# Designs tried in a protein design chat: VH-VL binders against q9umr5. Part 76

Target 1, 268 residues: q9umr5
Amino acid sequence: SYKPVIVVHGLFDSSYSFRHLLEYINETHPGTVVTVLDLFDGRESLRPLWEQVQGFREAVVPIMAKAPQGVHLICYSQGGLVCRALLSVMDDHNVDSFISLSSPQMGQYGDTDYLKWLFPTSMRSNLYRICYSPWGQEFSICNYWHDPHHDDLYLNASSFLALINGERDHPNATVWRKNFLRVGHLVLIGGPDDGVITPWQSSFFGFYDANETVLEMEEQLVYLRDSFGLKTLLARGAIVRCPMAGISHTAWHSNRTLYETCIEPWLS

## First folded at step 23 (VH-VL)

Design xj4
Fold by ESMFold2, fold request of step 25:
Structure xj4 (fold): chain C 268 residues (1-268), chain A 123 residues (1-123), chain B 106 residues (1-106)
Amino acid sequence: as target 1 above (268 residues)
Amino acid sequence: QVQLVQSGAEVKKPGESLKVSCKASGYTFTSYYMHWVRQAPGQGLEWMGIINPAGGDTDYAQKFQGRVTMTRDTSTSTVYMELSSLRSEDTAVYYCARVGVPFSDYDWGFDYWGQGTLVTVSS
Amino acid sequence: SYVLTQPSSVSVAPGQTATISCGGHNIGDKEVHWYQQRPGQSPVLVIYEDSNRPSGIPERFSGSNSGNTATLTISGTQAMDEADYYCQVWDSRTYVFGGGTKLTVL
């Protein structure tokens, strides 16, 4: 039988958002127990990411306990950051495949319609004034805002991303790295036509330098220093990169070819 | 700023198909899901389904499954709703509608509505 | 199927408070939206997520939701408030509307 699958949604989503993905899993893996966690739905997805991590942790514990052979995570957009934090804070997780579906793993620096909707007078060059404040860090979007031109403010103000990336010292860094490294596979999915994740290479642990030149994962300090285990994981052959062009941000979980190519092979 | 402009009223016979267009302007077309809702004369509102214009995926209310098809043309920022095998009870005003939150199929309430398209089905 | 029940009509004197009910089993666990529709016009969202007003909706419009009843309240009712009012929820992968309430300001 197939390992259970746990799905974690993104910003402004609910379990309904994954209706097509659920059908694809049912078609190719009949009998698989799939749980789309219906927590922090809609407006509640703006809650601080550490609050979301705690709530999702409580929900996944009994699922993992009932599945000693392991589980898979499929985590979309903002949900991929929740899942990566789960892998760090849970010393007893049994995740085989962590499937990161167009997630801003190295952060977000996009003038997106999300930004225009939430902060209509702001743009990416000035959003740091809001996000790198104690008030701003109470919103999930600001927990992974990563302004490459204000790295000092990011490193000091980030309550979430800088910590889970190991970019700022904290007492749990060694334990979090050890926990993350227990994952069987890290499956990174994303592409140039996403239209939201900026740069789109953030889904592959790439990001801008101070000149807005994209440095790929292997050029990032967090990789080179192996801050949370990316270099170790790559050396094991446990990182899978599955880029796909032509897919917009809200289509990753509804595109059948994407599912068959990038997701299905990892749902053992 | 946001506008949803629908095609004009139509008169149809039973057994025919209708196809209503909804042209969007004033926003990024592919950033927002589009819904269709109808209203029979003197009656309430009835949800028909949703389309994601970014990828074209759809979900239809059970009542219309098998008769309704929703499509879009991103080059013209237009969604279409086609209803086949028309009956007299399909006489209604057909609305396209949109939520106010981007990239979300969550129920935020419909902030934006087209002007409506009256389709009359009579023998 | 989930059913929302509204009174067919409500009458109120100008300046008085109108209340329009929307009944549903455990509706207090759902997010309720309210629409105003004047004759020949498209619906207009007046309350979303139980109690929030969209921009441009007068503060005399308010909403509440608990138990088996959601309520739209219009204080200081004016002649321009004469319209049909619909409640709406999402339930079981579909959108459900109430039958509508005609508000008359006499």
Scores: ipSAE 0.877, ipTM 0.928, lowest interface PAE 0.7, mean pLDDT 95
Fold by ESMFold2, fold request of step 25:
Structure xj4 (fold): chain C 268 residues (1-268), chain A 123 residues (1-123), chain B 106 residues (1-106)
Amino acid sequence: as target 1 above (268 residues)
Amino acid sequence: QVQLVQSGAEVKKPGESLKVSCKASGYTFTSYYMHWVRQAPGQGLEWMGIINPAGGDTDYAQKFQGRVTMTRDTSTSTVYMELSSLRSEDTAVYYCARVGVPFSDYDWGFDYWGQGTLVTVSS
Amino acid sequence: SYVLTQPSSVSVAPGQTATISCGGHNIGDKEVHWYQQRPGQSPVLVIYEDSNRPSGIPERFSGSNSGNTATLTISGTQAMDEADYYCQVWDSRTYVFGGGTKLTVL
């Protein structure tokens, strides 16, 4: 018998986006209860991430209550940030595996087709002018926009990422860290050919310094200060890194080899 | 400018297969899902399926399961739709179509359509 | 399967307002898209997500959706609006199109 699995989608997605992942779970772990949360679909995925966290929180409570032995989370792209916030704000979560599937955990700095669609007159070098404003923070992508050349503005303007990373002082930091640390395993998945997450190492808590040199997780201040529990989790042996080359952003949840290698082992 | 250019009209016999191509240009081919829709003469539109050019995964309408195969060639920015065991009822104009939102298999409405490919199945 | 019902034809005088209905069970809970198809041409998206107009579509095109009926409205109808019009939704992992309505401007 397998623990229930909860799936949280990314930007411009719906539950339909995970049809292949659902097939893989059913074939390899028959009888597993899998729920793909059908909230904030399509255009609604642009709503502020704190609004999304509240809605997803309400949806996961009854699922977790029915599974006192625990659940697993599979959280894709933007959804991985929603899930990390859930783990911090829920005093009573019972998540064993948190599987972060190509999620921009340290933020995004990419000139992607998403950016071209959302902000057609902007580029990554000037998007900070929009995103680091109260108006910009009303859009989900700006909630995790992380311009390495304007870190001072990021730290002061971010209404979401700087807070869940513990990069800015706030009264809930200690409680959020304690809640996050109740997770059994943190499984980090991503790869160099993703084409959207920029830098792709953001999926592993790496990110650019001011010179656009990628610093790995253990070189990040949030790790060194253990601001939300990464250093503690790593010391506990609870962080799993599963990089895979050759996978584009929309193919992570439809690649059987990726599923078998990086996801299936953690769906106990 | 986004363009979807399809292969030319075909005449087929019952029992044969058709294969229509759709060459994309003016955008990043792997950033957008591609759909196929057909229209029998004098009739309405019918969705056939979707392909993700990134990775090649597909999902087909139930009516076409087992007869349709969609593939792509990323080096030429081209998708293909093959329909086997043709019947006279498969006479239609076949369209490739795309939504306007990147990285999404959500229903945004189809902003871009190929010019259509008439396939006639007779005698 | 989910069914969308449209009238076969609608006739309007030039300059008047045309309305084209699309009936479906609880269609107000779905996002409705509308396509115009001129004779011998590919479909063109004229309304998406119930009421939004793509760039380049004249303001005289509008849409609404509530209850069991979605409606495409064309005000100040012109001869060039003469075409077939299709409504479309997503339901149960498939795209569903209405049967189409032929708009005649006389």
Scores: ipSAE 0.868, ipTM 0.925, lowest interface PAE 0.8, mean pLDDT 95

Design xj6
Fold by ESMFold2, look of step 23:
Structure xj6 (fold): chain C 268 residues (1-268), chain A 123 residues (1-123), chain B 106 residues (1-106)
Amino acid sequence: as target 1 above (268 residues)
Amino acid sequence: QVQLVQSGAEVKKPGESLKVSCKASGYTFTSYYMHWVRQAPGQGLEWMGIINPAGGDTDYAQKFQGRVTMTRDTSTSTVYMELSSLRSEDTAVYYCARVGVPYSDYDWGFDYWGQGTLVTVSS
Amino acid sequence: SYVLTQPSSVSVAPGQTATISCGGHNIGDKEVHWYQQRPGQSPVLVIYEDSNRPSGIPERFSGSNSGNTATLTISGTQAMDEADYYCQVWDSRTYVFGGGTKLTVL
């Protein structure tokens, strides 16, 4: 029998967004219990990410309790950051596969339609003035805004990403790393034609240096210091990279080939 | 400025098919889901379905399952709605519509509408 | 299937307040949107998510939603407000519209 699957949606989404993914799972893995968490829908997806983490934690506890053999997570876009924080803060999680579906794992630095809608007078070069303020950190998109040209402000002001990455000292860093390392597999999915995640390599823990040159995961300080366990996971063979070209941001959960290639093999 | 420009009025016979186009401009076509809504003469509004122009995936209202097909052409920023096996009850103004929130199939309310396409089905 | 019920017509004198109701089972648990449609024109969103006004909609338009009834209120009604008004929700993977209310200003 298949382990239960928990789905966590992204910015401005709801459980409806995953209707095609649910169909694919039902076709290939009939009988799988799939729960698409219907929390922080639409406008509520802008609430601070720590608030979302707390709410999603409360929802997953009974699901995990009923499945002592383990569960899988499929976490899309912003939802992938929620899930990574869940794996850090839950000392009792039993997640086998964490499937990160085009998530900005190292942050976001893009002039996207999201930015135009939320901050119509801003662009990526000046959004740090809003996001790296106490007011800005009350919005989820600012919780993972990562301006490579203002690293000092990012490290000091980020209330979420710098903490879960272990880029800023805090008393829970050791426990969070231990909890995260209990995951069976980390499956990283994304691609160059996403059009939203900027750089798209953020989905693979890559990111810009100060010259906007993309450094891959293994070149990142958080990897080299093993701040939250990436180096350890890679060494044990637990990281799977599944890039795919030709997929736009809103099509990751509605592309059958992507599902069959990158997701289905990890839904044991 | 967001604009949705639809194809012109059509007259059809029962049993034929219609295909209405909706050309988008003033925004990034693939960033926004597109919906179709129709209105019979002197009647209310009726949702037909949604298409994601980015990947082409669709979801149709149950009433139209098997008769409606929505497609898009990203090179022309155009969405198409095709309705087959027409009946006189399909006489309506057909609208394309979208919400003003990018990358979202959530119900925010339809704040952008095409001008409408009158399709008359008569014997 | 989910049903939204609206009165077929509402009449008000100029300058008075018009109220248009939208009835539905537990509609207070849903997000309600309102559209204005003038003759021969496309619908225009005037209220979204129960009570919010899109940019460019006059402040005299307001909305509320609780229990089994959502309400569109137009204060200081003007002749230009004569139109059909529709409420709309999302339910069970579909969009549901009310039957429409014709507002007459006399």
Scores: ipSAE 0.843, ipTM 0.914, lowest interface PAE 0.9, mean pLDDT 94
Fold by OpenDDE, last read:
Structure xj6 (fold): chain C 268 residues (1-268), chain A 123 residues (1-123), chain B 106 residues (1-106)
Amino acid sequence: as target 1 above (268 residues)
Amino acid sequence: QVQLVQSGAEVKKPGESLKVSCKASGYTFTSYYMHWVRQAPGQGLEWMGIINPAGGDTDYAQKFQGRVTMTRDTSTSTVYMELSSLRSEDTAVYYCARVGVPYSDYDWGFDYWGQGTLVTVSS
Amino acid sequence: SYVLTQPSSVSVAPGQTATISCGGHNIGDKEVHWYQQRPGQSPVLVIYEDSNRPSGIPERFSGSNSGNTATLTISGTQAMDEADYYCQVWDSRTYVFGGGTKLTVL
């Protein structure tokens, strides 16, 4: 029998967003128990990510308990960060494959229609004034806002991303690293035509330096310091990178070719 | 400003197909999901389906499964709705309507509507 | 299937408050949107997510939702408010509209 699959949605999404993915899984892996979690849907997805982590944890614990052989985790966009944090705080998770589906794993720094909608008078260059305030950190999108031109503000004010990355010292860093390393495989999915994740390499833990030059995962301090286990995972062959062009952000969970190439192989 | 401009009125016979277009402007076409809603004469609104203009993926109301096809052309920022095997009951004004929040197929309400396209089905 | 029930018609004198109800089983657990449709025109979103007003919609429009009833309220009703009003929700992969209410301004 196939291991259960748990799906976590992104910003402004719901379980409905994964209707095609569910069909693909049922077709190719009949009998698979797929749970698409309907938590923090719609506007509620703006709530602080730590709050979301707690809510999703409560939902996945019973599922994991009923699946001693392990589970697979598919996490889309903002959900990918929620899942990474979830696996960091859970010392007893049994996740075989963690599939990060077009997630801003190293943060977000782009002018998108999200910003136009949420902050119509602000551009990415000025968003640090909002996001790195105590008020801003009450919104999920600011929890992973990573301004490369205001690194000190990011390191000091980011209440989520900087912590799960181990970029700011905290008493749980060692334990979180240990917990995260329990994952069997980390499958990173994303691509250059995403249009939302900025830079798109963030889905692969790449990101801007101070000159907005994109550096790859292996050039990041979090990798070099192995602050949350990326270097260790790579060394033991546990990281899979699956880039794909021609896919927009809202199509990662509905594209059949993407599913067959990057997702399905890890659901066995 | 956001505008949704639909194709003109049509007259069809039973058994034929209709195809209505909806051209979007004033915003990023691929960032917003699009719905199709129809309204029979003197009747209420009826949801037909949703399309993601970015990926082309769709979801149709059960009533129209097998008869409706929604497509898009990103180069012209246009969404299409085709309904086959027409019957007299398909006589209606057909509307395209945009989801109110970008990158989301959640129910945010429909914030902009096309002007509507009347399709009359008669023998 | 999920059903939304609206009164077929509501009448109000100019300057008075109009109230349009939308009934549905546990509708208070859903997010309700309201549309205004004037004769010969396309629908216009006037309330989203129970009680929020889009830009350009007059402040006299308000909404509430609890229990089994959502309500659209128009204070200081004007002649231009004469229209059909529809409530709308999402349920089990379908988008459901109420039957519509014709508001007449006497």
Scores: ipSAE 0.945, ipTM 0.967, lowest interface PAE 0.4, mean pLDDT 97
Fold by ESMFold2, look of step 24:
Structure xj6 (fold): chain C 268 residues (1-268), chain A 123 residues (1-123), chain B 106 residues (1-106)
Amino acid sequence: as target 1 above (268 residues)
Amino acid sequence: QVQLVQSGAEVKKPGESLKVSCKASGYTFTSYYMHWVRQAPGQGLEWMGIINPAGGDTDYAQKFQGRVTMTRDTSTSTVYMELSSLRSEDTAVYYCARVGVPYSDYDWGFDYWGQGTLVTVSS
Amino acid sequence: SYVLTQPSSVSVAPGQTATISCGGHNIGDKEVHWYQQRPGQSPVLVIYEDSNRPSGIPERFSGSNSGNTATLTISGTQAMDEADYYCQVWDSRTYVFGGGTKLTVL
């Protein structure tokens, strides 16, 4: 029988967003118990990410307890950051595959329709003025805003991303690294035609330097210092990279070829 | 300004197929889900389905499953709704309507509507 | 299948307050949207998520939702408010509309 699958949605989503993914899983892995968590739906997805992590933690505990041989996570967009934080804060998680589906793992620095809708007078070049304030950090999108031209402000103001990346000092860094390293596989999915995740390589732990040149995961300081375990995971052969071109941001969970290529192999 | 402009009225015979177009302007076409809703003469509103213009994926109301097909053309910013095996009860005004928040299939309410396309199925 | 119940018609004198009800089992747990449809025109969103007014909708439109009833309220009703009004929710993978209420301003 197949391990249970837990799905964590992204910004402005609900469980309905994953209707096609559920069909694919049912067709290829019949009998799999799939739970798409109905928390922080729609407008509530703007709540601070630590609030979302706490709520999702409470929801996954009983699911994991009833599956002692392990579970899989499929975590989309903003949800991938929620899931990575879960893996760090839960000393008792039993996640085998963490499938990060086009998630801004190293942050976001893009002019998107999300930005236009939320902050209509702002551009990526000046959003740091809002996001790197106490008021801005009350919104989830600002919790992973990562302006490469104001790295000092990011490092001091980020209440979420800089902490889970081990980029700012915090007392739990060692424990979080230990917990994260208990994952069986980290499956990174994304692609150049996403249109929202900026740079798209953020889904693979790549990001801009100060000149907006993309440095890949192995060139990142957090990797080189192994601050939360990426170098250890890669050396262990536990990181799987599955890039796919031609997929827009809202189509990752509704593309059968993407599912068959990048997701299905990891749903043991 | 957001605008949804639909194709003109049609008269059809039972058993034929209908294809209504909805051309979007004033916003990023692929960032917003599109719905189709119809209204029979003197009656209320009835949801038919949803399409994601970004990837082309769809979900249809159970009543129309097997008869309705929704497609899009991103190069012309146009959504299409095709209804096959027409019956007299398919006489209605057909509307396209937009989901109110980008990148979301959540129910925020339909904030923009096309002008409607009257389709009459007779004889 | 989830059902929304609206009165078929409501009559109000000019300047009075009109109320239009939308009944549904535990509708207070759902987000209710309201549409105005003037004769021969497309629907227009007038209230979303129970009580929020889109930009350009007059302040005289308001909404509430609790228990088994959602309500659209139009204060200071004007002749231009004569229209059909529909409530709408999402339920069980479908969009559900009420049957509509014809508001007449006498």
Scores: ipSAE 0.856, ipTM 0.922, lowest interface PAE 0.8, mean pLDDT 94

